# VH-VL binders against o82653r152to333: the designs that were tried, part 3

Target 1, 182 residues: o82653r152to333
Amino acid sequence: KSLNVGIIGPPNAGKSSLTNFMVGTKVAAASRKTNTTTHEVLGVLTKGDTQVCFFDTPGLMLKKSGYGYKDIKARVQNAWTSVDLFDVLIVMFDVHRHLMSPDSRVVRLIKYMGEEENPKQKRVLCMNKVDLVEKKKDLLKVAEEFQDLPAYERYFMISGLKGSGVKDLSQYLMDQAVKKPW

## First folded at step 21 (VH-VL)

Design w2
Fold by ESMFold2, fold request of step 24:
Structure w2 (fold): chain C 182 residues (1-182), chain A 122 residues (1-122), chain B 107 residues (1-107)
Amino acid sequence: as target 1 above (182 residues)
Amino acid sequence: QVQLVESGGGLVKPGESLRLSCAASGFTFSSYEMYWVRQAPGKGLEWVAIIYSRGRTIYYSDIIKGRFTISRDNAKNSLYLQMNSLKAEDTAVYYCARDTEWFTMDYYFDYWGQGTLVTVSS
Amino acid sequence: DIQMTQSPSSLSASVGDRVTITCKASQDISNDVAWYQQKPGQAPKSLIYAASSLYSDVPSRFSGSASGTDFTLTISSVQSEDFATYYCLQHNSYPWTFGGGTKLEIK
């Protein structure tokens, strides 16, 4: 059984730290070439005959200067073609940063990915860095801000640095892998 | 040719309501986030509201305190601003503007309308 | 709310002068700054996006830069058509906020 998991989110959301915690070791950074896009493998979780492979989508939150608008648009459109290929998509953001100064691009990502169900792909929303949030009731406010987004099957509150909540996420992913096809 | 044309401005008294329209042409309106920005006479620009391309997600500035409602009709390529309980401080030229397509994950405000004047006076 | 402190509020220049206009953000906003030009009685015109990238048809004498929370619009050699009011906008966080504007006037 196998499951391909895409992780999408802004830089510094903690994508690599989360995958390292789940798999116990960091896989050497590598790119997988496809017809029109590049995948970055973040890690592989193996339990028995079941594998969960984690991929980064580096082109979606591009902040590089020196590109014209048409060049940025083409690169982002190309990265989006690979998103549909994952079995599960984890949409990940820094909830502590969101409470302090919400990033408009991150809000755009969360809202557009969550608004419309995709019958070929499961999606989950991952609120990372909960260990930095002093008033835990504020996590409920963020969950309510994003609650009416039907494409997200599950919401996870985690700390990729401290490991809080990460077992629940990894168990969910293993369950999805053994339940395929859905 | 991209075109944004605001209409519906005029002279109103405090406490009255007014609805502004912005007619869009020359692009796929339903793919773009849309904004209202206003400018009081002799003053700077103020952001008023944004509506996402599907019309589901909306953000407002505090300057309107829940008195204004942004909406869109993608079938008619039209953006609207319903303004209720108008005050003298709402006197301004109101511009509609567009952003990039939602999926670019960047902001690139490339077209503005010519604006419509709203005057709120006794 | 993020404040954008724009300076100077007005500035006089002669044709050929180098002009610098600054905006300071009250917190980190990455490169999420745009610059606009507005002539009297006209809608704003977009000049710079992503702090330093020029819109199409903007003359190369315009440039933008960023250092931390300090953002700069530079006109390397002012021309007659450049006398206008200039605004910065932050679009990092809602609510979005403009700077107060800089009126560039003919000496």
Scores: ipSAE 0.355, ipTM 0.722, lowest interface PAE 3.5, mean pLDDT 83
Fold by OpenDDE, fold request of step 24:
Structure w2 (fold): chain C 182 residues (1-182), chain A 122 residues (1-122), chain B 107 residues (1-107)
Amino acid sequence: as target 1 above (182 residues)
Amino acid sequence: QVQLVESGGGLVKPGESLRLSCAASGFTFSSYEMYWVRQAPGKGLEWVAIIYSRGRTIYYSDIIKGRFTISRDNAKNSLYLQMNSLKAEDTAVYYCARDTEWFTMDYYFDYWGQGTLVTVSS
Amino acid sequence: DIQMTQSPSSLSASVGDRVTITCKASQDISNDVAWYQQKPGQAPKSLIYAASSLYSDVPSRFSGSASGTDFTLTISSVQSEDFATYYCLQHNSYPWTFGGGTKLEIK
């Protein structure tokens, strides 16, 4: 069984920490190039006969450096291709930072990706860095903030660094894997 | 081939309501977020509201103070702006615009209609 | 709300002149700035996105730059068709906010 997982989030979301914690095989500075896009491989999780591949999708998040495409149409096409390539899309953000100083860009991303379900893709919202949150009740507030977004099948509260909640996320991903060529 | 055509503008009195429509063609309407921008005569541009592709995520400008409602009918390729409790200050050309494509973070590459004039006068 | 302070409000130039229009954001908005051109009786036309990227149909004499919270639209050599009103837009946070506009007039 196999599963391709895309992770979307700002630089401070902790994507690398999470993948480092989850994966059995760490992949450093690896990339996969398709006909239209290049995706960084963050890692591969293998359990038994099931393989979960994690990919970074930096092009779907607004960055200070902007998008390096000459043609807007090509940019949009590439962005769309990135979304379509993944069986599961993890939208990840720093929940601690969100509580302290929310970034409207992150909120916008969460809302945008949660707007509508993709029939070919499952999406989950991952609130990372819960270990930094002093009051656990505050996590519930964040969950409530995003509870009505229909595209998210599951909500995870995790610490990629400490491992809290990561087991549940890993199990979920394994459960989504299907028989297909690796 | 992308086309946006606003309609519904006209002369109304303060306190009355008006519903603007924007007919879209030449693209997959349901894949795009849409927004309204207005421009008072001889003045600058003002963002009014945006509605995401399926209509569940909406943001408004503070200037409308809950008086306006943005909505869409994807089956009819139409964007709407229900304007209630209109004020003289709402007098403007109202433009509908298409934003970026579905599931992109960037808000670039706008297509604008030619606008429809709303005049609020006693 | 984020304010975009656009300057100057008006500018006179001759064909061939170099023109610079600036917008200052009230806070960090990354590069989430777009520039529009509007001629009388017409809808605004998109010129620049992401602070410095030109749309494909925009002449190369137009350029955008960013430094901190300062954003600049530059026309390297003004042409007759460039006399219009220009607006910056921030879309980093809601509500989106436009600059006050700059009317470029013939000297």
Scores: ipSAE 0.026, ipTM 0.619, lowest interface PAE 4.9, mean pLDDT 86
Fold by OpenDDE, fold request of step 24:
Structure w2 (fold): chain C 182 residues (1-182), chain A 122 residues (1-122), chain B 107 residues (1-107)
Amino acid sequence: as target 1 above (182 residues)
Amino acid sequence: QVQLVESGGGLVKPGESLRLSCAASGFTFSSYEMYWVRQAPGKGLEWVAIIYSRGRTIYYSDIIKGRFTISRDNAKNSLYLQMNSLKAEDTAVYYCARDTEWFTMDYYFDYWGQGTLVTVSS
Amino acid sequence: DIQMTQSPSSLSASVGDRVTITCKASQDISNDVAWYQQKPGQAPKSLIYAASSLYSDVPSRFSGSASGTDFTLTISSVQSEDFATYYCLQHNSYPWTFGGGTKLEIK
């Protein structure tokens, strides 16, 4: 079984930390080429006969109403690709930063990606860096803020650095894997 | 071809309400964010509100927040702006617009209607 | 809210002149800036996206640049059809905000 997972989020979302925790070793110099863009492989998780490949998607450009990065070159190089590129899309953000100093662009991204359901892709919202949040009640507030977005099948509160909640995420991803050629 | 046609503008008195409509055609309406921009006579452009494709995400300008409501009916390919408690300062040409397409490396223009005039006067 | 201070409010130029319009953002907005051209009695038309990228049908005499919070629209050689009002737009955060506009008039 195999699964391709895309992770989107701002640079401070902790994408690499999460994948490093899940995989154990960061994969370097690996990429997936499409007709329009190249996605960096963050890591590969293998358990038994199941393989989950994680891809980074920095510099995603959507629309004016969507999300864009500061660097125009990054935008061009990492232009938006087909929504069907990944079996599962993880939208990740730093929940601690969101609580302390919310970024409108991040909120826009979350809402944009959560607005439309896609039958060919499952999307999950991942609130990362929960280890930095002192009050659990604050996490609930953030969850409530984004609870009505229909495109997200699951919501995860995790610490990619500390590993909190990562087991559940990993299991979820493994469960989404399907039989296909590697 | 993409077409946006605004309607519903007219003369109203302060405190009254008005509902603007925007009829869209030539594209998959439900796939695009839509927004309103207004322009007072002889003045600059002012963003009013935006509504995402499924209508669940909405943002308003602070100037009109609480008085105006943006909505859409994807089945009818229509965008709306309900304007309540209108003020003289709301006098403007109101444009509906479709956000630009940036899903591919071929970037196309955003599309605007020709606008509908709303005049609020005693 | 993010303010876009556009300058000048108006300028006169002759055909062939180089003109520059500037918008200064009140805070960091990355390159989330668009430029529009509007002629009398018409809806605005898009010229530039992402601060420095031209739409396909826009003449090459138009260009956009960004430096920090300063954004610039330049017409290298003004043509007769370029006399219009120009607006910058930030869409980095809500509410979206336009610059005050710059009316380019014939000298």
Scores: ipSAE 0.036, ipTM 0.608, lowest interface PAE 4.1, mean pLDDT 86
Fold by OpenDDE, look of step 21:
Structure w2 (fold): chain C 182 residues (1-182), chain A 122 residues (1-122), chain B 107 residues (1-107)
Amino acid sequence: as target 1 above (182 residues)
Amino acid sequence: QVQLVESGGGLVKPGESLRLSCAASGFTFSSYEMYWVRQAPGKGLEWVAIIYSRGRTIYYSDIIKGRFTISRDNAKNSLYLQMNSLKAEDTAVYYCARDTEWFTMDYYFDYWGQGTLVTVSS
Amino acid sequence: DIQMTQSPSSLSASVGDRVTITCKASQDISNDVAWYQQKPGQAPKSLIYAASSLYSDVPSRFSGSASGTDFTLTISSVQSEDFATYYCLQHNSYPWTFGGGTKLEIK
C-alpha cells in the first residue's frame, strides 16, 4: 500500500520537525517533478507493507522580497495546481503563534483549503507546536474556530518536535493508504 | 465594476444600538473577505473587524470586541455591523471594504465604500 | 498587538519636493504593509500593497520600500493633488493596525 502526502503551511509551521519525527527513512535530496513544479521529498514512512511519502509544497507562501508580482502570482498558482496531486493534504500551522497573534495569511490558507473540497483528496488540519501552549482550553478555542470547515476530514493537535499526537496522525495516514503499483 | 455602499448611520445615544449595512455589487460577494474600518472625526483610520467568505471566521478589534458583531448575508450581497452598547468614542465614519483576491495569500484593501457616519451623543 | 509608529504626523512640502513617510512596526511583519491616501471627505485610496507594490492606477512618483521593520512611502516629486493624509497598515497579524497618519500640507 502507498500514500502520497503533501504538507502545506508557512515556514514556521514545523513541517520538517514533524516529518523528521515520523519518518523511519530519510530520503536525502529527493525531488519529484510535477507538471509545473518540483516537490521536495521530506521523507518516507514505512510500516509493514505500507509506505507513506511526504512532500513539501514550496511556493504557496513565498517571501515577496526578490520577486515581482507576476512571478509570485505564477509561483503561487503553480503551487496550488500541484497541491491537488496528493492523496492526502496536511494543512499545518503553528497553533501557538495563532493564539498569540494570528497570521492573516495562515488564516486564509486554513480557511480556503477547508472550504474547497477535492473529491480525490483528503484534507486534514494539523495544529502543530501544542507543546508551547500552556492552557489546553486555548487549543480547544482554535479547534472551534476551524471546526466548521467542511473540506477537513480530521483535525490533529500535535507537537512535531515532542511527538505528542503524532502517533494518531501516523495511524490515520496509514489507514488512508491504498494498494498501488510500485 | 465593484461598488460598496454603506447605510444605517445616524445619531444615537450612549448605550443604544445601531445596525450598519453594506451593499456590495459588481463582484462575487461570497468569494471575498469583508472588512469594517472606522474613522473618528479628525482622527486616523481604525480597523474594526473582518469576516471571511462563509461568515464563520471572524476577528475583531479589542476595542469593539463584545459589543459589535460583524455578519454577512451572501444571498443578499450584504455586510453588516451590529453595534450594541454604543459609546461616545464609537462616533466615526464607518467604511466597509473588500479584500483582494486570495490567490496571492496576502491581505490588503482594494475597494472601499463611501462610509456612513455614526454619531453617539447624549 | 503590533504597533505601527508612523512619522511624521505632519509635514509641509512644495510642489516638486521629495517627501518620505515612515512606519515602524513593533515586530517582524514581513512585507505585509499597505499604504493609503485620504483626502478630506473621501474614503481612503489604496496606493501600495505588499510594502513595495504599486497599484496600477497610482502614479509612478509614489513608491514603497521596506527594511526590516521600517517601511517607507516616498513621493519623488509632490504634485498639487498629493496633498492629503497618508496611512500605513499592517495586515500581517490580527488585529490589523494602522499608523497614526501623516498629513501632507502645502508649504
Scores: ipSAE 0.424, ipTM 0.815, lowest interface PAE 1.3, mean pLDDT 88

Design w2
Fold by ESMFold2, fold request of step 24:
Structure w2 (fold): chain C 182 residues (1-182), chain A 122 residues (1-122), chain B 107 residues (1-107)
Amino acid sequence: as target 1 above (182 residues)
Amino acid sequence: QVQLVESGGGLVKPGESLRLSCAASGFTFSSYEMYWVRQAPGKGLEWVAIIYSRGRTIYYSDIIKGRFTISRDNAKNSLYLQMNSLKAEDTAVYYCARDTEWFTMDYYFDYWGQGTLVTVSS
Amino acid sequence: DIQMTQSPSSLSASVGDRVTITCKASQDISNDVAWYQQKPGQAPKSLIYAASSLYSDVPSRFSGSASGTDFTLTISSVQSEDFATYYCLQHNSYPWTFGGGTKLEIK
């Protein structure tokens, strides 16, 4: 069984830390052709007869410096054309940063990805860096902030660096795997 | 061509309500986030509120939170600002403004209306 | 909320002068700063995005820079059409906030 998982979010959301924790070692970045586009593999989790492959979506959260508006738009549109290719899409953000000073680009991503269901793709919202949040009741406020977003099948509160909640996420992903060559 | 036309400004007394409208044309209104920005006479610019393209997500400036309500009607290509419990310090030119298309993830105002004046005076 | 402290509030210059205008953010906001020019009776016009990138058709005498939380708009050689009020905007976090403005006046 196998599953292709896309991860979107800003570079500092903890995507690499999470994948490294789940797979237990870093993997070299490599491009992989998935249908009509290529993506960087962040890691591969293998357990028994099941493999989960994690992919980055580098065109969605570009730094703006050095880019003209037209070039940024074209790169983001190219990244969007491949969103449906993944079996599961993880929308990831730094929940500690969000509580301190929400990033408008991240809020926009979370809201627009969660507003309309996509029948070809399961989506989950991943609230990373919960280990940095002093008052845990504030995590419930963030969950309530994003609760009316029907495209998200599940919400996860995790620490990709320390591993809190990561087992639940990895088990969910394993449960979503379908029979195909890995 | 893109046009944003504000209306509904005028002279009102403190404590009264007023509704501003912004009529949009020349672009796909339902694809864009919309903003209100105000400027008191002789003063600087002040961000008031944003509403996302489907009208489900809204953020307000702290200074007007609870008194103003932003809304939109995508079928009518119109943005609104309902202003309640008006105070003298709400006297300003109110601009509606458009950001870039939501799917670009960019955050900057790329087109502004001409503004409508609201005067709150006893 | 993020405060944008803009200085000076006004400044006088002659045509040909080099002018600098600064905004200081109360916390790290990356490059999420835009600069606007506003002439009397007009809506603001965009000059700079991403702290240092010029919008199309903005003259190259305008430039922007960032160092930590300090953001600077520079006009290398002021022209007669540059006398206006200038604003910075942070768009890193809600609520978005403008600086207080800098009125550039002819000497």
Scores: ipSAE 0.402, ipTM 0.718, lowest interface PAE 3.1, mean pLDDT 82
Fold by ESMFold2, look of step 21:
Structure w2 (fold): chain C 182 residues (1-182), chain A 122 residues (1-122), chain B 107 residues (1-107)
Amino acid sequence: as target 1 above (182 residues)
Amino acid sequence: QVQLVESGGGLVKPGESLRLSCAASGFTFSSYEMYWVRQAPGKGLEWVAIIYSRGRTIYYSDIIKGRFTISRDNAKNSLYLQMNSLKAEDTAVYYCARDTEWFTMDYYFDYWGQGTLVTVSS
Amino acid sequence: DIQMTQSPSSLSASVGDRVTITCKASQDISNDVAWYQQKPGQAPKSLIYAASSLYSDVPSRFSGSASGTDFTLTISSVQSEDFATYYCLQHNSYPWTFGGGTKLEIK
């Protein structure tokens, strides 16, 4: 049984910290075993006969300085081709950063990926770095901000660094791998 | 040939309402986020509102405090700004503008309309 | 809200002069700054995106740079068509905000 999981979000969202915590090794191998140039293998979670493979899509949330618009568009279009191949897509953002000064590009990603149901791909929204949020009631405000997004099957409030909420996410992913095809 | 044409400006009294339109042509309107920006006579540019390509997500500047409503009709390639409870301080040229396509994950404002003047006076 | 403090509000220059216009952000906004040119009676024209990248058909005498929260538009050798008002815009966080503008006048 296998599940391919894409992780999409800005480069500082904590994608590698989350995957390292879920895999349970000191440093998960970040080898690029790719059929495309638009993603990176972050790690593999194995339990019994079941594997969950985590992939990054670094071409979607790049620093833009030094590129012309046409070069940026070509790289982004290529990255989107690979996103449709994942069984589950994790849309991840830094919730602490969002509360202080929300990034318009991150809001754009969350809203567009969550607005319309996708029968071929399951999507979840991960609010990472909850350990940095002083007023936990503020997490409910962020959840309310993003509540009308039907493509997200689940919302997770997690700390990839400290592991809070990560077991719930790992269990969800294992359940999806066992239940495939849906 | 990308074109954005604003209309609906004019002279109105304080407290009245006015609806601005922006007719888009020469591009796939439904793929683009759209904005309103205004400029009072002799003053600088002021961001007013953004509407995402599907019309579901909207952000406003604080200066309009719930008096304006941005909307779009993708079948008619049209962007709208409903302005209620108008005040003298709303006197401005109103521009519509477009972003890049939503999937590019960044902002690239490359086309602006010519603007339409709204004058609010007693 | 993020404030963009643009300076100077006005400056005079002769054709051939080097001109520098600055916007300072009230917090870290990465390189999420755009620059615009506006001539009297016209809509704004896009010059710079991503702090330093030129829009299509913008002359190479225009350049942009960033250092921390300081953003700069430079015209290396002003031409007669460059006399206009210039604005920066931050688009890092909502609400988006413009700088106050810089009017570049012929000396």
Scores: ipSAE 0.511, ipTM 0.777, lowest interface PAE 2.2, mean pLDDT 84

